# Ledger of designs, part 1: VH-VL binders against q9ut70

No score or structure here was measured in a lab: all are predicted.

Target 1, 155 residues: q9ut70
Amino acid sequence: MTIYAFYIYSRKCECVFAHRWKPSDRNSMETLVSQLEQNSIEDDMEKLIFGVVFSLRNMVKKITADQDQFMSYTTSKYKLHFYETPTNLRLIFITNPKIDSLTHVLQQIYTTLYVEFVVKHPLYTHVPPSAEEGGINCEIFRITLDRFVRTLSCF
Positions, changes and structure headers below are counted from each chain's first letter, unless a header gives other numbers; Kabat numbers aren't used for antibody chains.
F, E and O are the ipSAE of ESMFold2-Fast, ESMFold2 and OpenDDE, as the mean of both directions, binder to target and target to binder. V2 is 0.75 times the mean of E and O plus 0.25 times the DockQ between their complexes.
[cut] stands for letters that were removed.

## First folded at step 7 (VH-VL)

Design j03
Fold by OpenDDE, look of step 9:
Structure j03 (fold): chain C 155 residues (1-155), chain A 122 residues (1-122), chain B 107 residues (1-107)
Amino acid sequence: as target 1 above (155 residues)
Amino acid sequence: QVQLVQSGAEVKKPGASVKVSCKAFGYTFTGYYLHWVRQAPGQGLEWVGWINPYSGDTNYAQKFQGRVTMTRDTSISTAYMELSRLRSDDTAVYYCAREGYSYGYDDYFDYWGQGTMVTVSS
Amino acid sequence: DIQMTQSPSSVSASVGDRVTIACRASQSISSYLNWYQQRPGKAPQLLIYAASSLQSGVPSRFSGSGSGTDFTLTINSLQPEDFATYYCQQSYSYPLTFGGGTKLEIK
């Protein structure tokens, strides 16, 4: 397994959805995710990812005057894949650093899964739902996302 | 009825700090983001930042980073904006404003406080 | 930052007139545009959100249109209480930014 986690952040940079896959290998990122889960510190991971995304997005915007797009960020331990919708919704994959860019996959998740199961969902009065309201708490979305991700060749 | 009531006018010297309060009535305080917007005399509106009253998370305009602190006391449904190292160009009416909720649209202000005049002068 | 430009900066009109105020964004903001009215000595008040949605309680003589970069606030049949300053505001990205305002004065 090379995909570690998936996050959706609102335009306010609030995590409104998070899914972490159980680690199959003992790499640094998987270990970290596992440790956070064990210690019930999931919020810390989300905040950390938020900080990275926020900083990188701002950096790219400032340096390129919005003429460039943040696609991915790679370390020796993990790769962060990024897609931002026109409505400033941010989708993020955390993967093994050797995985090629999944921006197109994130876009597919947005257009096919998020739009279908979240945007069109009558339960939500606003989209995305706020974090304080529990975020995206749609079982079908979660299940379908998991199924979809598992079909990826890089999974 | 929704109402935001702000603290009274302040007069400060350059280099000082000011803390403005905004008390919310008529709605669930923690359910709505609260923004601060200021307006210099005879000038337009300038966004300062927002606070999530539930979590305490904040987002400040870069211009005010390092000088502004937004906080809240949920027990009394009150938000605070503190601006430090005041200078003359900080003279303005400061407004708190509630963010409205609409499907797919955020960051519009459906209710405003009455404003707090902050004067910075030697 | 997204720059918001309003035009005109001031306009004189009479009661009963039709008035149009323009707001332009430096980049596309989709429909993330809001309009506010500010009467002298008072706080701004929301008129329109999401470019064209009328806020509850706002008279129907107010309407908003546009998308992308160009937006318009229209006031049909001006009333005495409509003489105020109007601001557009983008809510597409942070920092949130306002137009410079349009002062509507009585002729």
Scores: ipSAE 0.011, ipTM 0.626, lowest interface PAE 9.5, mean pLDDT 88
Fold by ESMFold2, look of step 9:
Structure j03 (fold): chain C 155 residues (1-155), chain A 122 residues (1-122), chain B 107 residues (1-107)
Amino acid sequence: as target 1 above (155 residues)
Amino acid sequence: QVQLVQSGAEVKKPGASVKVSCKAFGYTFTGYYLHWVRQAPGQGLEWVGWINPYSGDTNYAQKFQGRVTMTRDTSISTAYMELSRLRSDDTAVYYCAREGYSYGYDDYFDYWGQGTMVTVSS
Amino acid sequence: DIQMTQSPSSVSASVGDRVTIACRASQSISSYLNWYQQRPGKAPQLLIYAASSLQSGVPSRFSGSGSGTDFTLTINSLQPEDFATYYCQQSYSYPLTFGGGTKLEIK
């Protein structure tokens, strides 16, 4: 499996959208959750996302320079791809560490999917609902995102 | 309103095959995994497998591998489960069930079809 | 395969009672446990997912707790419609497995 998860974090460093992909291996005995726990990906991913999302709120100028060292972070187990929108939403992929940066794909998700289905929604606000309120609850965005990601050559 | 409507009861001989249908209403069919779960008379529930209606990908419990085939027709929002080489212990009610969506949680069933009784007898 | 053991297999109770139903997994499943209610002749219906999260539309008299291997479904102040069979189901590994059920009957 190449692309593991996609997240959106709010300006308050709160996860307001999450989507994870099930392994496509035939006869896999692992659910998504058991795969993540067995490989410790979930715990490492949460630590990395927290550190990146929190600290990068204060280092915007390096991100705007579009330098790879600020838009991705790689370990032996996974790679984090990061893009921050003009409204301070943070879009994140977690992938296999050998994949080239997908920051441009995150930008594309924002401009073509998020803007179209979430921003242009009649009830849109700049502050997404909290996680306790269900976060970004937009079925068409979720389904369209899943379909788009499945078209990527690295998927 | 979300609804799953299954095909009618079937009576089959050992060695035959059965194909059960599950038609989805009130939600985007290709946006949610569908699972099949069976229940023998007077017994508990047993997971058979899932299908992703968008991609057609499947995952079957090892017990059914080689005998079960799950398919779908997205144009009519319908999933199918075919079980071959039937034997008497395949007699059960077969349910289709939609997987719910929640942050970081999968493989739970928020809506169920009414069930299809499949009886295998000589 | 993860074996799910429910206890008791049946319980008799009166309207207004508090009932607890136990579910034990043969290995740790963290909090990846779901609860279903099945009335006679009907399909199961989801009550609780992720051990303690109440499904939309389910009355607040239902609650779930536990993690690891030991889980509990609690029904406060039983109502006439609560007399049914209850199943737990683990979402930790395939094959997904269910407990044997607990039949809740009118005393």
Scores: ipSAE 0.377, ipTM 0.768, lowest interface PAE 3.3, mean pLDDT 83

## First folded at step 9 (VH-VL)

Design m01
Fold by OpenDDE, look of step 11:
Structure m01 (fold): chain C 155 residues (1-155), chain A 122 residues (1-122), chain B 107 residues (1-107)
Amino acid sequence: as target 1 above (155 residues)
Amino acid sequence: QVQLVQSGAEVKKPGASVKVSCKAFGYTFTGYYLHWVRQAPGQGLEWVGWIDPYSGDTNYAQKFQGRVTMTRDTSISTAYMELSRLRSDDTAVYYCAREGYSYGYDDYFDSWGQGTMVTVSS
Amino acid sequence: DIQMTQSPSSVSASVGDRVTIACRASQSISSYLNWYQQRPGKAPQLLIYKASSLQSGVPSRFSGSGSGTDFTLTINSLQPEDFATYYCQQSYSYPLTFGGGTKLEIK
């Protein structure tokens, strides 16, 4: 398994959805979380991820004057894949460092899964999701996302 | 209302096999990992393993490797745990338990079956 | 394997009391600690997950705290139905392991 986690951040920069897949062994993400916990950074993994993405995104925009897009960044332990929707949602994959860019997959997740099962859901209130209100709590979306990701060749 | 209903009590001889069933109600069976945990009489809880009802993937505790087999029938939302080469120390109440969902990798059990007593005696 | 040690193994208390149960891991498990309650003759039920998150439907008198190796379950204003055995469980790594349990008895 090479895909470790998936996150959705709202336009307000709040983590409104998170899913981590069970690894065969402890993955780099879990190790990183453990290390952060030991350093008294409690429950800040989602915030940390956003902080990094926010900074990198801003840097790219500043350097290239909006002629370039933040796609991913890689460490020796993991790769972060990024996609921002037209509605300013931020979708993120955390994967093995050797995995090619999954931005197109993130886009597909938005258009075919998020829009279909979250936005078009009968219970959708047409209010942007917020972390304070529990974020995206849609079982159908979660289950379909899981199944979709498992079909990826890189999974 | 999530409900896990297990099969009835079993009495087996040493060396035999036992197969316990766990039928799930009130949720999408294939959408949640299912674990097995046992408890010897008057003792604590011991994790046996988990199964992904969707893929059929399993993860067993090393202690039970080679003796335990977890399977599922998605058509009837039922999981099975088979334990072979039974010994007296396998006498315990066996529970199936649904893994709760928060961030997808939490390994906490938010719903439990009522338990199945398995007695191994000569 | 990660060993989970609970203390005390048993405790006597009265209705209305504040009770604390400790759980220690043999190594750091971050916040991957869950608490269960088991009444006699019943299956365990989840109280707390991720060290401090209260399971839906569980009374607010239950709370969990801690990170790393040391964790605490607190019951404020003990109720009659709270007399049971409590277990901590680590979900940091496989195999998943439980504490030995703490039996809460009526004084």
Scores: ipSAE 0.714, ipTM 0.887, lowest interface PAE 0.8, mean pLDDT 90
Fold by ESMFold2, look of step 11:
Parts: structure tokens; sequence; C-alpha cells
Structure m01 (fold): chain C 155 residues (1-155), chain A 122 residues (1-122), chain B 107 residues (1-107)
């Protein structure tokens, strides 16, 4: 398995959606949650998000704030794939460090799945519910995202 | 309303196989992992494994690897667990349980079937 | 495998009492601990997930706390329907494992 997790972070850098894929190994003794916790991936993710935001801040001085941003960063353990919308919604894949960037896949998730199932939801606002409020809780978005990601050749 | 309805009690001899069914109602069957958990009479709970009803992928506790097979029929929203080469210590109530979903948290069971008693005796 | 140890194995209490049940993991499981109630002759029912999150429809007299290796389930103002067996379960690593149970009986 090469894609480990998908996250959406709000403008305030709060995680408002999380999905993790179970290991494909038939004899795996650890959950994906356990793997991420043991490898300190959550700490790495926060540091990488800060670094990406810093890089985008410098780049924004030369472009409009409503322009899409695409980035990938690789550590020894994981590759972080980053897409930020003009409204500062941040979509992230965590993957095996050896695969090609998936940032355009993140854009596709936003434009097709997020827009269709979250933005078009009757109670939609531009600011998703906070993590304390339970974040984005849309079953059809979750199921459709999971199925879409599983069809990717690198999954 | 989420409901899991299991097949009826079974009595088997050692060496036989048993197949327990679990029919799902009130939710998207292929959108949630389904687990099997057993409980010997008067004893605690023991995890057997899970199936992903969408893909058919499975993960079995090592103790059951090679003896358990989990399958599903998505056209009737039904999961199955087959346990082979039965022995007396397989006597237990077998539960199917739906994995809950909450903010990326998994491997917990938010809905349970009523249980299927499997008795293995001579 | 992560062993889950519950204590006490049984407890007697009266309606209205406050009861606590302990669960200890053989290694750190962060907050990946769930609690279930099993009434006699019934399937288990989820009470608490992720150490402290109350499942929808569960009365607020139930609460969970803890992190790492030590966890507690607390029942305030015990009601007649709360006399049951309680199980903790870790969701940190496979195989998923349960505590041995705590039977809560009428005094």
Amino acid sequence: as target 1 above (155 residues)
Amino acid sequence: QVQLVQSGAEVKKPGASVKVSCKAFGYTFTGYYLHWVRQAPGQGLEWVGWIDPYSGDTNYAQKFQGRVTMTRDTSISTAYMELSRLRSDDTAVYYCAREGYSYGYDDYFDSWGQGTMVTVSS
Amino acid sequence: DIQMTQSPSSVSASVGDRVTIACRASQSISSYLNWYQQRPGKAPQLLIYKASSLQSGVPSRFSGSGSGTDFTLTINSLQPEDFATYYCQQSYSYPLTFGGGTKLEIK
C-alpha cells in the first residue's frame, strides 16, 4: 500500500477531515492509526504544513491570493502531497516517499468530490465546521473519496 | 436504523465447518468494514477479523488464519464467516459488528448483530 | 499482542451509586480505547470510543477518561439498566483485543 492517509485542513490549520486506509497486508499486526502514531507522522505533518505555508507566503508576494497552490515534500518516511485552494482549504495526501506527486489528484478531489458533495450541501459555508464541532461529516463524500482513491494506479 | 441480523444457532461435530451469515439493514453495506467477534460461554470477547464489503479484502487474527474465511454478497447486503476444522474450544456466540466512522477513527464497533451460537460437541 | 486488564472483575453497587471501572493496556495505546456494555443475553453495545467520546444515544452519566496505558469508565447515578458486564477494547494494533470484563451487580 502506497497511499496512507488523506486530510483536509482549514484556514486555521485545524484538521476538519481525516481518512486513513487500512494496511493491505493480510497478516498485518498493526492498524494504520498505530503506524502513523508510532512513526510520529502527526508531528511531521504539522511541521511540513508550516513549511509549506511559509513557502506559499513568500510566493504570494508575487501572485494573487486566489491562485491554486501545489506542493510536494518528501521525508525519509513519508511523502506529503499538498494542494491549497484560494480560500486556504488544504488538501493533503500522506504516501510512500517513492511515488510521484499526487497534487493534481488533490485538485481533482476538490473540484469533483468536495464541490459536489460538500460545497453543494444545503448547509454549506465557506468555513467548514471546526475539529471540535466534528469537522466535515458527510458520508457520501467519505465513501466516494475512499472509492476514488482505491482506483488510483499507485494505491 | 442500522441493524445486523444473523443466522440461527448451529450444532456441529469436531472437524466440521460452519458458515454464519450477517444481513445488514439501514445503511450503505459497502461503505463500512464489518468485523466478527466471538464470545465463549461465560467468557470475554475475542476479535476474529474484518472484511471490507466493497473490495472483499479481509484481515484475520493470526489465531484463525488458515481456518476462517470471510466473504460477502453485496447484492443482498450479507456477510459470511466460515470457520473450518472445528474443535470444542470454538464453541461460542459469533457476532458480526459494523465498524463505526468518526473523524478518521476506526476499529471500533458501533452496531452489533444479535449473535449466532455455534456449539461443537461430539 | 496488547493485553487489556480490567479491574475489578466484579463490583456490587446500589442504584444511585457512582462506579468506576479500570482498564490497563500492556503498552501505550494513546487514546485508542473503547468501552462496551453487555446486558445478560444481549450483544455488546458501544458506550465510549477514543477514550472519552460518548456514543450517540448513550446517557451522559457514562464518561471515559485516560490515555497511554490507564483508562477508566465512570458511571454516575447508577440506574437499574446499568447492571451488566463492561468491556474495554483497544483499537491501536491488530489483533484488536478486549479486557476480561467487569460484571456490575446489584448489591
Scores: ipSAE 0.561, ipTM 0.814, lowest interface PAE 1.8, mean pLDDT 84

## First folded at step 11 (VH-VL)

Design p05
Fold by OpenDDE, look of step 13:
Structure p05 (fold): chain C 155 residues (1-155), chain A 122 residues (1-122), chain B 107 residues (1-107)
Amino acid sequence: as target 1 above (155 residues)
Amino acid sequence: QVQLVQSGAEVKKPGASVKVSCKAFGYTFTGYYLHWVRQAPGQGLEWVGWIDPYSGDTNYAQKFQGRVTMTRDTSISTAYMELSRLRSDDTAVYYCAREGYSRGYDDYFDSWGQGTMVTVSS
Amino acid sequence: DIQMTQSPSSVSASVGDRVTIACRASQSISKYLNWYQQRPGKAPQLLIYKASSLQSGVPSRFSGSGSGTDFTLTINSLQPEDFATYYCQQSYSYPLTFGGGTKLEIK
């Protein structure tokens, strides 16, 4: 398994959806999460991830203005893949560092799965999801997302 | 409501095989991992393995490798556990259990079948 | 394999009492610890997942705490239906393993 986790952040920088796949081994992200949990920082992992992305994104904009886009961040242990929707949702994959950019996959997830199962949901009020309201609690979305991701060649 | 209904009690001889069924109700069968856990009389709980009803992928405890086979029939939302080469110490209540979901699958069991007693005796 | 040790193996208490059950892992399991209740002749039922998250429908008198290797299940103000056997279970790594159980008996 090379894809470890998937996150959606609202325009208010709140994590409104998270999914972690069953690891075969404890990977760097799992280890980091475990370490944070051991230090009673359980809720900080998602914030930390966004913080890194936010900082890098801002840095890129500052250096190259609108001529460059933040797509991924790679360490020796993992790769963070990033996509921002026109509605300012932030989609993030955490994967093995050897995995090529999945920005296009994130875009596909937004246009086909998020739009279909979340935005078009009968209870959707055209109000962006918020963490305070429980985020994205759509079983069909998470199940379909899981299935879709597991069909990827890199999974 | 989520409900797991298992097949009835079994009595087998040593060396035989047993196949226990677990039918799921009240949720998307292929959306949740199913685990099997057994409990010998008067003893604690022992994890046997899990199956992904969607893909059919399985993960067995090493103790049961080569003797256990987990399968599913998605058309009737039913999972099966077959244990072969039975011996007396396989006598136990066998439970199927649905894995709960909390921002991922974290291997906790939020729903259980009623259990199936399997007795192995000569 | 990760060994889970519960203590005590049995405890006697009265209705209204506060009871604490301990569970220790042979190695750090972070927050991947779950608690189950099993009444005689019944299947186990989930009480707590991920060390401290209360399962929906479970009374608030049940609570879990701990991280790493040491965990605790607390039952405040015991009710008659709480007399049962309790199990901890680690979900940190495979194979999944359970504690030996703690039997809570009426005094």
Scores: ipSAE 0.782, ipTM 0.909, lowest interface PAE 0.7, mean pLDDT 91
Fold by ESMFold2, look of step 13:
Structure p05 (fold): chain C 155 residues (1-155), chain A 122 residues (1-122), chain B 107 residues (1-107)
Amino acid sequence: as target 1 above (155 residues)
Amino acid sequence: QVQLVQSGAEVKKPGASVKVSCKAFGYTFTGYYLHWVRQAPGQGLEWVGWIDPYSGDTNYAQKFQGRVTMTRDTSISTAYMELSRLRSDDTAVYYCAREGYSRGYDDYFDSWGQGTMVTVSS
Amino acid sequence: DIQMTQSPSSVSASVGDRVTIACRASQSISKYLNWYQQRPGKAPQLLIYKASSLQSGVPSRFSGSGSGTDFTLTINSLQPEDFATYYCQQSYSYPLTFGGGTKLEIK
């Protein structure tokens, strides 16, 4: 109910991982999605999130030298939390607008879960796998990510 | 291969309880929601509720609140549905069904058990 | 509760025919509509999820379309094994609800 979705975008600006949590009432989630964009497919929402992140990153980059300082974007309906690695991986939470920045959580997901399950994945020939290859399709990664996020006090 | 294997048929009197089991094979049991759906003879399908096998959390259709209990034993990858205070209109085949996963949890059922016939008669 | 209405209640068709089955929701459910096939004496099996996504292992002669309130399941080039009852199910809000079914009989 508080943390709605998590996304990873590659350096090529492709969504390589997505996870939406199960709300107690999907009707509330569909209201949120409708307000963000007019009756859209999940892929369309991912493109909207990229468009917002890219536009704001360009404005922040003009003002500052360090993309790491762009941490969140808040509307009346949701909050977008953002973390970009030096290799231009982009990790994103979509949450209730009332919670504090989760950038430190995104960084923790990268340094622990992503490194262990994606970087060290024995079968990935490159990291992250492209969206055409199905992106990050490791079941252990998604289950561990889901379980970790559920332990957060704000969840 | 994903497989859900349910317990055998039950015959009960009105007022009794029944407990149906569903054993999961071929996937990480705690990584997927499990639903229960029933079908009265010659009729359509009716959703009963779901359980999250990881946390044990449940969500029941309002018409079953107070009469249904869903549980699981993660050590044997088995889910249970117990329905109490049985009535004749509870006569149905009861299915367990695994929720599919595609970028998130979307309440569609990608694998089903074989069904358990529960007959409630005087 | 969201009511799901299927039409027709039954249909009779020949092998090779193209068959369409309609499903209407009592309110908008976006794309959260799933289709199942149930053969006599068997559990349902998923055909289509989220209106148009074909489940793995389902023949490509099955397709789904629609959004909002009106949805269609299409079977191209009907085969003898397609004799079954077909159900739609909304996954937009709880309680999850199913259509009344469409019985497909092969002539």
Scores: ipSAE 0.646, ipTM 0.835, lowest interface PAE 1.3, mean pLDDT 85

